# VHH binders against Protein PLASTID MOVEMENT IMPAIRED 1 (PMI1): the designs that were tried, part 15

Target 1, 154 residues: Protein PLASTID MOVEMENT IMPAIRED 1 (PMI1), of Arabidopsis thaliana (Mouse-ear cress) (q9c8e6r131to284)
Amino acid sequence: LVRIGMQKLSCLLSVEVVAAQNLPASMNGLRLGVCVRKKETKDGAVQTMPCRVSQGSADFEETLFIKCHVYYSPANGKGSPAKFEARPFLFYLFAVDAKELEFGRHVVDLSELIQESVEKMNYEGARVRQWDMNWGLSGKAKGGELALKLGFQI
Below, E stands for the ipSAE of ESMFold2; O stands for the ipSAE of OpenDDE; V2 stands for 0.75 times the mean of E and O plus 0.25 times the DockQ between their complexes.

## First folded at step 9 (VHH; framework vhh_8ghr_2)

Design r01 (from n01 with K66Q; at its last look DockQ between E and O 0.75; V2 from the best seeds 0.71)
Fold by ESMFold2, look of step 9:
Structure r01 (fold): chain B 154 residues (1-154), chain A 120 residues (1-120)
Amino acid sequence: as target 1 above (154 residues)
Amino acid sequence: EVQLVESGGGLVQPGGSLRLSCAASGFTFSSEYWIGWVRRAPGKGEELVARISGSGDYTSYANSVQGRFTISADISKNTAYLQMNSLRVEDTAVYYCARDSPELYSFDYWGQGTLVTVSS
């Protein structure tokens, strides 16, 4: 697509996958993974190595990186800030040996993270490039949570 | 015939650097087949080190090496690299290059390994 008046920003999304926690005892022994992918691409998914649930927790301790581009309209001299085009990513926990199980899907738009970082730098002088996430799980994992740390690099 | 050939191991002092190479043949890098590095240290099991997709758009690292090691690929040479910086004694291991199939959640072809020794 032609993006008239837009500039390209090369970005690296980082996802530190910490753990899935507070899982019900019925999930002990399952092998879990966490997948992150661009919503618009047919590329393969980036996924953690499988991690077996023990005592209600799967401790991944793996950091995933996804290269992408984000298009934006630069700030103008009339007070309009830079505006970033949407760049959504899909996140989900899955059971390697029981793919029919669903635990919820989550979407994070990298453009919104970048916009927040720019706004905080401009108004508060703070560089915000990391977001701690604790997402509630659904389905068989209801009551559990997925702990991640999201970030980006330019 | 799928083959993976590692090179670049050796002896290095703590704080030093090494660059490992993995030349692949019998397949091409793609979203279906990636390259990973796995290490085995004495008295410890195997540990994932890093993985990279054929496009280079996707990588992952064990948290123990993140920020110190960098995986990369040269698609034109069908070769993956592991740049290992700020090496520690705990990084001493045999490093294996392996083909990763994310749809299978496993490594299906392995190289012979290259020894990395970090000591004074």
Scores: ipSAE 0.517, ipTM 0.808, lowest interface PAE 1.6, mean pLDDT 86
Fold by OpenDDE, look of step 9:
Structure r01 (fold): chain B 154 residues (1-154), chain A 120 residues (1-120)
Amino acid sequence: as target 1 above (154 residues)
Amino acid sequence: EVQLVESGGGLVQPGGSLRLSCAASGFTFSSEYWIGWVRRAPGKGEELVARISGSGDYTSYANSVQGRFTISADISKNTAYLQMNSLRVEDTAVYYCARDSPELYSFDYWGQGTLVTVSS
């Protein structure tokens, strides 16, 4: 019902997982992974390969790609721009051998990224957009940060 | 019996292209499994190259190959592919096809590997 009259846009979400850095020394030796999944469901989670923390850093050097769809109401030609349905993705760092540890969770709405591109008139002519993300970590990783590069292609 | 069989390896010049195939049997590509390409260069350890989910909706690449290599799968043929473009000498390795466990950080089955040599 909610999607009546809406259109579906195919999108490729790219997540370059750069590194977890400035981690406490107590985390040295831990194997870490980064998980990306739809916020609403655990189904279809994508994870990096584990990376061991060394000298306070885990360099993942891996890029994840997620085929997904975003729904939107097209512009009505009367001054109302296209409106995208929320498409939130959940990002979090995890310890492979210590699943009980929590380092914080972050949500990024893909539709907002797309909307931003449209609003800035950067949509046409450029198929790929990218955003640098640096998120503070919590728990045992407090003081550290997760560096990502988010992008999408339509 | 689960089996993975690689093919398509060979000698190629730098800048050249090569396409590897991984034919899987004993199981079907599904969301439960990921298929990965792992390479082992002479004198070096294993390096994950690329992975693809059983559905094909998710892929992963090492930064060393991202933009040059493309992993894909044909579910109808139960076969995964690795298109390698702009090959470099450092890409020389034995390339293995492997099935990822549901945890996505281990492999439970491996092919015998196919040698890719990039040389002038």
Scores: ipSAE 0.874, ipTM 0.943, lowest interface PAE 0.3, mean pLDDT 92
ESMFold2 (binder alone), look of step 9: mean pLDDT 82; pTM 0.823

Design r02 (from n01 with E32R; at its last look DockQ between E and O 0.84; V2 from the best seeds 0.00; counts 0 for: framework grips)
Fold by OpenDDE, look of step 9:
Structure r02 (fold): chain B 154 residues (1-154), chain A 120 residues (1-120)
Amino acid sequence: as target 1 above (154 residues)
Amino acid sequence: EVQLVESGGGLVQPGGSLRLSCAASGFTFSSRYWIGWVRRAPGKGEELVARISGSGDYTSYANSVKGRFTISADISKNTAYLQMNSLRVEDTAVYYCARDSPELYSFDYWGQGTLVTVSS
């Protein structure tokens, strides 16, 4: 991808994996993990440690941190705000011992989060942002939800 | 031979700080491996404390230590560190350095452990 004239912003993505909850009883006993990776590549995936489902819930109590870069075109001072290149991350719950099972995938664009922060809360002085995410699950985990807290620090 | 050697443990008062080191030999820190700190408190099971990827680009923390502990690695020294701040009595444990398997579901090598005692 051509990035002529673009700037590189270093940031720390934080993913607090709170819990997978309201899971069907049929999932009790399964070891689950949460995977975070760049959408475009399988390389560099970050995973939680496995957590066993008990009483319909897997409480991970783990936070993942990802050093990453976001590219952007700076504001030109003529009314054009900074424009960030897309930086999509893929999130999904998986079963450690049953990898054939799929529970759904979710994509979050870090660049959108950053841009939103810049536009609404001013870039300067606001180095940390956080978003609560609650995603419905599918497949065998239908009816369940994955609770995360996403944040970034610049 | 793969070897992990912990150091830096000791007695510290609540609120104090301690820095653990894990010197690795027999392999080099790379994207293939994660280095983790696991602790075992008296009468309790093992608890993962923190992990760091071989590249250092990825880390993870148990929420119980998040904000207080910092894991890092010096690739040039093939050494991982655990900076522990604001220590609490419940942090008392033997701290082990361990190498994650490629699947990140288990550890294949362990150090001998270093005792951290937080007491008034």
Scores: ipSAE 0.878, ipTM 0.946, lowest interface PAE 0.3, mean pLDDT 92
Fold by ESMFold2, look of step 9:
Structure r02 (fold): chain B 154 residues (1-154), chain A 120 residues (1-120)
Amino acid sequence: as target 1 above (154 residues)
Amino acid sequence: EVQLVESGGGLVQPGGSLRLSCAASGFTFSSRYWIGWVRRAPGKGEELVARISGSGDYTSYANSVKGRFTISADISKNTAYLQMNSLRVEDTAVYYCARDSPELYSFDYWGQGTLVTVSS
């Protein structure tokens, strides 16, 4: 990849992992974790400590922080906005003692969050934004959801 | 021989600050090993406080301390720190430094603990 005219932006991604909830009774007693991984590199994953499912819920109440970089092409004087290179992160719930179980995977591209935040700055002023996510789960956890709050800082 | 030695505990008033240190020996901070702080309050179970990777690029906090506590590491000194600001009576506990083994999803080595007391 050739990055002519691109600039490097240092970012801190924050992931507040609230809970996995509405889980089937068959999952009570399982120890669950949530992993966040840079999708395009071999290294760069973080996960919560395990939480045991009780009464259909695993309450993580843990916030993960990931330092990363995003490359971008600056805005030009002819109406072209700043353009950010994709920076996808993979998110998934896993069972610590039964890793063969799959509950679905979700991708969030940090570049899209940055682009949205820049657009809001042009209308509403600069502010770090929080995105509340409630993702449906699949597999054995079908019918449940994973609640997260995402943010970033520069 | 893995050892973790905590220091910096003491008595402090609500709203005050303390800085805990954890000197590690017998292993080096790296991408494989993380260092964490876990606390036990009188009459309560253990609670994760914070974790940091050897590179410092990844950290984790319990939501109850997020924004008030900061974990850091000095790799050249093989030492982790917990800066504790805006302390509350509910933060009173014995604070343990522990080595996090992500492959085991658990802490495998623990220090002896340092007492933090927050009271008027």
Scores: ipSAE 0.698, ipTM 0.881, lowest interface PAE 1.1, mean pLDDT 86
ESMFold2 (binder alone), look of step 9: mean pLDDT 82; pTM 0.833

Design r03 (from n01 with D57E; at its last look DockQ between E and O 0.82; V2 from the best seeds 0.00; counts 0 for: pae E 2.3 > 2, framework grips)
Fold by ESMFold2, look of step 9:
Structure r03 (fold): chain B 154 residues (1-154), chain A 120 residues (1-120)
Amino acid sequence: as target 1 above (154 residues)
Amino acid sequence: EVQLVESGGGLVQPGGSLRLSCAASGFTFSSEYWIGWVRRAPGKGEELVARISGSGEYTSYANSVKGRFTISADISKNTAYLQMNSLRVEDTAVYYCARDSPELYSFDYWGQGTLVTVSS
């Protein structure tokens, strides 16, 4: 009965960490990093090298690549599209020397990015595999933003 | 004793390619340690080029080299590599292999460096 079968899609998630910007002057001199991990596991977190805040900005300019998998039910010849299982990733800015500070956490589900890419390719003929993100920060960094570009390769 | 030995530097024309190697001893590649390449150009400070986790599942690159340079590792040989393609004159630098210590958020062991010169 439950013999539908899921297939594994191997992906390379790219996270281009551009900058944390518009930070309050009280944060100048802090060393910041950006962490990316699967939401369901604390092991294997990936971080940027630390960047020191100068004049309200930490300019990471580093791209992280993370091997991962997304499970899916394949499309069939009767017009049913592929359906992708959720694959949430957690993203957050942190202070290397003051880990108690919290600046907000963001979740991106890779399956939703893949689904959007498939939908736009089918409808508009575009191959959208990159997303620009500007996330508002909270806590001590309130008023600032974290600039990222997300992408994937199959 | 932890040691890192770079090789493969040299003179190459713009648009050319070069492959650097970093042989490590005194520790084994693992998910606990990352190996990185850092470069120092004349009149400039140290610039991260690329990093790889010991498992090879995670890599990172400075945006200035992304898409042109590829870091890899062979755990059986305890060696990391940097494949540099589409080289530009601004890539001219001494390239250092270094071990990334995640507990210190810094590189704790460095090689002697290998010179890469990109010039007509």
Scores: ipSAE 0.449, ipTM 0.799, lowest interface PAE 2.3, mean pLDDT 85
Fold by OpenDDE, look of step 9:
Structure r03 (fold): chain B 154 residues (1-154), chain A 120 residues (1-120)
Amino acid sequence: as target 1 above (154 residues)
Amino acid sequence: EVQLVESGGGLVQPGGSLRLSCAASGFTFSSEYWIGWVRRAPGKGEELVARISGSGEYTSYANSVKGRFTISADISKNTAYLQMNSLRVEDTAVYYCARDSPELYSFDYWGQGTLVTVSS
C-alpha cells in the first residue's frame, strides 16, 4: 500500500572494502570478513572473502556489488522534490573463526545517498557516486577502523 | 554428480579481450550457491577473481580486475561467464570455475581450468 503510485529505480550499490586498520595486536591472525545485507531481512547477503589480520590490518582488496531497487515518489513539479523510500543496508565486520565476536554494526541508507546526489545537483550527467566511509570498530576491535568506499550507479 | 566445465581460454595480446564460460551440471544456480572464478598464475598462489550469487543479485571482484572483468550468469543455461577486457600480461593464468560453499569461505567443487595467456 505504501508503494502505490511510487516508481521503482534500479540501482547498483558498490562497496569497495578497503581494509580493517589499527586493529589490536590481539586480533593478529584472525580471519575477518565484511558482510553487507539489507537491514530488514537476513535473507541474502554479500560477504568478502576472509582476510587474515597481519600487523593490525586486514587488506581485503575486494569490491562487492549489489543489485537493488529504490522506490520513490516523483517530483510533482510544484516545488516538491522526489521522495525516496528508505533503503537501509547493514554493514559489519565479522571473524570467520569466532562468529561470537562482534565489532559493531553500521547502517547506510541508499536512498539517502541518492537523495543527497539529487539535492546537490550532482545527479545529472553522472551515473556513479562514491562516498568514503571510515567506521570505528568496537568490541575486541576497539580502536580499529573499517575503511570502505560506497558508491551507486543508476 | 556436480561438474563444472570451463571453456574459452586461449592466447590473446595485451589489451585484448576474452570470454570464459563455466557450464555447471549436477546442480542449479540458486541463492544457495555462488559461482566464482579463481586463477592461478605460474609460480603464484590462487587468487579469487570474481564471484556471482546464484540469483545474480550479488557480485564480487578482486580490485586487480575490477572495471576490466565482468562476471555474469545465464540461469537458463546454468552457465557462468567471465568477460575479460583490457587484458594484461599479469592476467596470464589458469582460470578455474568453482562453486562456493554456503558460508562463502571456500569452494567445494572445481573445474579443470582453462589457460589464459596474455602475451605480445
Scores: ipSAE 0.877, ipTM 0.946, lowest interface PAE 0.3, mean pLDDT 92
ESMFold2 (binder alone), look of step 9: mean pLDDT 82; pTM 0.824

Design r04 (from m01 with S58Y; at its last look DockQ between E and O 0.70; V2 from the best seeds 0.68)
Fold by OpenDDE, look of step 9:
Structure r04 (fold): chain B 154 residues (1-154), chain A 121 residues (1-121)
Amino acid sequence: as target 1 above (154 residues)
Amino acid sequence: EVQLVESGGGLVQPGGSLRLSCAASGFTFSSEYWIGWVRRAPGKGEELVARISGSGDYTSYANSVKGRFTISADISKNTAYLQMNSLRVEDTAVYYCARDSGYELSSFDYWGQGTLVTVSS
């Protein structure tokens, strides 16, 4: 990517992995993990420790932190706001001992979160933002949901 | 030979702070490995406290210590650290430094001897 004239913003992405819940009984006993990685590359994936499903729930109680950079074009002072380059992250639940199973994938663009935050920061001055995410699961985990809390600080 | 040596443990009052160090030798911190702090409290099993990637770009915390503990690494010194603040009695444990080549406790292939942290009034 050509990033002429772009600025680099250092960011700490936080991913509190709360739980996978409302899982079918057929998943009880299964060890699950949550993976977070950059969408564009398979390198640098971060995974939770395995958590066993019990009574339809896997309580991870783990928070992942990812140091990353986002590139942006500064505002030009002529009414054009800062423009951030896309920084998509991929999130998915996986079975540790049955990797062939898929439960769905979700993408969150960090740049969108930052942009939203920056727009709000102009008014609120808050440096840290957090979003509650609750994603439906598919496949064998259909009917279940993955609960996360996403945040970042600049 | 791969070695991990912990230091910095001791007796501290509740609310106090300690900083643990894990000096690694026989290998270099890299993206291939994670360094983890695992603690074993009396009568309890092992609990992963925090992890850091060899690159230092990724960290992970148990919620039980999140906001109180900070894991870090100095690549130049091949040393990992665990800054423990706002210590609680329940934090009392032997703290082990371990190298993780995977994402499970069972994937930790090398362990230090551990350092005792006692939080008591």
Scores: ipSAE 0.864, ipTM 0.938, lowest interface PAE 0.3, mean pLDDT 92
Fold by ESMFold2, look of step 9:
Structure r04 (fold): chain B 154 residues (1-154), chain A 121 residues (1-121)
Amino acid sequence: as target 1 above (154 residues)
Amino acid sequence: EVQLVESGGGLVQPGGSLRLSCAASGFTFSSEYWIGWVRRAPGKGEELVARISGSGDYTSYANSVKGRFTISADISKNTAYLQMNSLRVEDTAVYYCARDSGYELSSFDYWGQGTLVTVSS
């Protein structure tokens, strides 16, 4: 059904994929990638170029940009704030030549980032549109972390 | 059948700008096919510069060019562009246009012949 009473906010999600770090020596030589996709649809995924693990690190140094929309209900003038519809994205590290390996999945809801940015602007006058993330990895990569920076533009 | 033809390379001073074009034939830009710019400097392997999905909804840049280079596409002309601003000597390379549509994302299957970009005083 059509979204009644909602407005559309066009966004550009940015994902700076810095590195997978502190990886066990058993992972040296693997080619890794990072995938980002919309959780709500099977279409639309983006991946980094593969990076080979050397000395416990895969240094991607690549930034992905994803055009997307977030729907919201505007503030109603009775003290109810704008409410943003969930817009979850899945993030995961994968091994190009060993796709059966799992290193953990992470979900970030863009609507929550937008809401935080709006609240901080209103309360402090600060524009906050970038978040540094260090996510712990699991499975074969346990003890390692995925370092990335999330952001958006409107 | 599938062909990619680059143009727009040349000599430019540091801080200058160039616009590269990649005219495609034998396929149409779509959500299925991405176009990438890859560069090769003397004595170095191939380095991804930028990628764009056929829809334009997804782009990717190497961090070394982010904020200076812009990839775009004109579907009606079946042509991709790379706008290169604030050029530096280290950007000197042969720039190749490539189609990304292989078995997995980021697998280039067709390449142009390349266009030389030289950044020097």
Scores: ipSAE 0.495, ipTM 0.808, lowest interface PAE 1.9, mean pLDDT 85
ESMFold2 (binder alone), look of step 9: mean pLDDT 80; pTM 0.812

Design r05 (from n01 with D100E; at its last look DockQ between E and O 0.86; V2 from the best seeds 0.00; counts 0 for: framework grips)
Fold by ESMFold2, look of step 9:
Structure r05 (fold): chain B 154 residues (1-154), chain A 120 residues (1-120)
Amino acid sequence: as target 1 above (154 residues)
Amino acid sequence: EVQLVESGGGLVQPGGSLRLSCAASGFTFSSEYWIGWVRRAPGKGEELVARISGSGDYTSYANSVKGRFTISADISKNTAYLQMNSLRVEDTAVYYCARESPELYSFDYWGQGTLVTVSS
C-alpha cells in the first residue's frame, strides 16, 4: 500500500530509561516498569525490569533496544528531502503489582525522529540521533515525570 | 530438567575483552523465555547486566555496561553470549546466566556462575 516505490531502512531504536521521578510519597514501595511497544501490532513489546520507588524516584538506568524497519521515499534531485513512513511506538509507565493504575501514555513516531535528523543535517550541518525526553505523568503519579533518552542507529 | 551452563570467565587486564557463553537445555528461547546475565561482585548484591529475547529483536542492558557489553543468541544452539569489551576493575564479579520469564518480571533458573576477574 503505502510502500509502493519505497525503500526499506533497517533501524535500531534505543530507549534509555533513566528514571521516574518527583513521584508522590503514596507511591513509595511500588514496583514500576516502563513498556515500549510498536503501536500498530499486538506483539513487539519490551519492558524494563521492575524498579522499586524510593524517596519519590524509580531509577531504572536500563537501555532497551528494538529492531524495526522504516520505509521511505528517497530524496530527489530538486532539493526535496526523503519522506519516511510513520513508525509509531507507544511508551508507558506501569505498576507491576497494581496494573489498574494508569500514569499516561506517550507516542513517539520513529519516522519523525529520522526526519528531524535529516532536516538538522540539511539546514544546520548537525547530526542529531539522540533526544532527551521528560514526560509529565498523570493519575496517581501526577506531578511526576518520566525521563528517557531516545535514539536510533542505522 | 532446565539447565544453564556458563563458560568463558577468567582473568583479564583492564581494557581487555572476554566472551561468556550460556548453553541452555530443557527449554528453548522464545517470547516466553529469555536469557539474561546477572553479576554478583564481592561484597555487593546482584546487578542485572543484559537480557535478550529468543528472536534477538529485543535486548536491554544496564546503563553501567551499555556500549561495552553486547548480548547475542544463537537459537539453533540454544546458547546466549555476552561479549565484554573495555573491561574495568569494577566489572570483577561472578557472572550468572539466568532464564527470564518477562511476564513474571523475574529470573527463575540460574547457572552456577563463571568468575570474571579484571586486574593488573
Scores: ipSAE 0.504, ipTM 0.822, lowest interface PAE 1.9, mean pLDDT 86
Fold by OpenDDE, look of step 9:
Structure r05 (fold): chain B 154 residues (1-154), chain A 120 residues (1-120)
Amino acid sequence: as target 1 above (154 residues)
Amino acid sequence: EVQLVESGGGLVQPGGSLRLSCAASGFTFSSEYWIGWVRRAPGKGEELVARISGSGDYTSYANSVKGRFTISADISKNTAYLQMNSLRVEDTAVYYCARESPELYSFDYWGQGTLVTVSS
């Protein structure tokens, strides 16, 4: 019902997983992965290949691409801009061999990224947008950071 | 019996293009599996090149090939492809197609590999 009258926009979400850095020495030797999934469902989760922590860093050097859709209400021509339905994605670092460990979770709403691009009038002529993300880690990885580059193209 | 058969390898000049194919049998492409391309260069270890989900909705690339290589799949043919453009000498390797386990931690089936040589 919520999507009545809404349009569907096809998007390609890109997630360049750069590295997990400044990790405690106690994490050296662990195999880490990064998971990206829709916030509301575990289905369709995408993960990096495992990367072993060495000298406090896991360099993933991998980019994930996720085909997805965003729903929106078109602009009405009366001054109301397009309104996008929330499309939240969940990001988290995990240990392959110690899944009980948690290092924090981060949420990014793809629709907000798209809307930001539209609102800033920098969408025209450019199909790809990118944001650098640096997230602090928690738990055993406290003090560390996860570096990502998020982008999308329509 | 699960089988993966690579084809399309060969000799190509730097800057050239090549398209590899991986024909899968014994199972069907589905969301349960990922298909990956892994390469082994002479004297080097294995390097993951690209992956694609069984649904085709998700892909992954090593940064070393991102923007140059494109992985795709034709579900109707149960075949995965690796389009390699702007090839470099360092891309020279045996390229293997492999089925990735649902846990995404390992590959359980491998093809025989196809040699890609990039040389002037």
Scores: ipSAE 0.880, ipTM 0.948, lowest interface PAE 0.3, mean pLDDT 92
ESMFold2 (binder alone), look of step 9: mean pLDDT 83; pTM 0.834

Design r06 (from n01 with K66A; at its last look DockQ between E and O 0.84; V2 from the best seeds 0.78)
Fold by ESMFold2, look of step 9:
Structure r06 (fold): chain B 154 residues (1-154), chain A 120 residues (1-120)
Amino acid sequence: as target 1 above (154 residues)
Amino acid sequence: EVQLVESGGGLVQPGGSLRLSCAASGFTFSSEYWIGWVRRAPGKGEELVARISGSGDYTSYANSVAGRFTISADISKNTAYLQMNSLRVEDTAVYYCARDSPELYSFDYWGQGTLVTVSS
């Protein structure tokens, strides 16, 4: 109801979880996971299988896929571009056996990825559907990084 | 009793396709439980292949198979499937269906396994 006059785009968010790297030695032996969740629902989450830290790295090598929807107002042909409603996802690294540890949280809005893809198609004649992310970690993992590749399908 | 029964393994040429099935009983698919495929190749330990949530809204794949394999589920038949396309010799393994409880961070029930051999 609250989206009267908007169109709906069915999307599949892809999250290739590559690794958590450059972790301090104190984290060796911990089992880590990466969680991706929709910020709009309590039950919209997916996580990697646990990966044990060895020599400062947890190599997940797992790709997660999440079905979702993005609402938008189409371009009107008079200079107004398409406008996409926000669709934020929360990403975080966690320790399976020590959930009290916090390593930082990151938000990515799928609507912004879609917008960038549309703009690059119009400007450069090529579509961008993959974004390589290398996020700095905090807390016990300070100095480390989380490597991800994000994308979407329609 | 929770039970998982795999079928559909066999011998195929590189580039070929197979479809594995996993019939589940003793529980129903839900957001609490996922179904996963795990494989064991000669000389290797267990490798996650793919997982699917009970709702079908969430899937995951090992990077080595992403884009070639597709996991799906038919909730009315309480059955999961693994469509394997563009098979390679390195996909040769025994494939196990397993119940994944993401909230418990473990696979707790396993099938007997089905052998997939890719050779030419």
Scores: ipSAE 0.637, ipTM 0.853, lowest interface PAE 1.2, mean pLDDT 86
Fold by OpenDDE, look of step 9:
Structure r06 (fold): chain B 154 residues (1-154), chain A 120 residues (1-120)
Amino acid sequence: as target 1 above (154 residues)
Amino acid sequence: EVQLVESGGGLVQPGGSLRLSCAASGFTFSSEYWIGWVRRAPGKGEELVARISGSGDYTSYANSVAGRFTISADISKNTAYLQMNSLRVEDTAVYYCARDSPELYSFDYWGQGTLVTVSS
């Protein structure tokens, strides 16, 4: 009902998982993974393969792709821009063999990225956007950071 | 019995293309499983190349092949594919199709592998 009159935009979200770095020495030897999922549901989570921490770094060298869609109300031509429904994704680093450990969670709203891109697309015609993300880690990984590259194609 | 059968390997020149197929039997592609391609180069260990979810909505690539390789699946044929473009000498390996466990940390079934040789 809420989506009556809304348009559906197909999107390919790309998540290049570069590395978890500057990790404390106490994490050396741990196998880490990165999980990306919709915030509102646990369904459809995608994870990297495990990567072992060595010398304070886990180099994942893996790119995840998520086919998804975003709903939006088109611009009405009267000065109202397109309005996108929120599409939040949850990102977090986890230890494969110690899932009780928490290193922090980060949320990125894909709809915000798309909206920004679409507004620019009207002028640039580009259908691909990319953002470098560097997130601080918490818990046992305090002082470390997770480096990602987010992109999408519509 | 779960079985994975690879095909499509062969000799190709650098810059060439090759398409591998993985025919699965004994189970159906579903959200429960991921299908992956793993390669083993001579004298090297196993390297994950690409994975695809049972739904096809999620894929993963090693950065070494991202942009060059494309994994896909045809559910109707219960077959996964690996389109390999812009092949390089370092892509030479035996390519295995494997079913990923629900935990996504290991593979429980493997094919026999298909040899891909990239050489001038």
Scores: ipSAE 0.871, ipTM 0.942, lowest interface PAE 0.3, mean pLDDT 92
ESMFold2 (binder alone), look of step 9: mean pLDDT 81; pTM 0.818

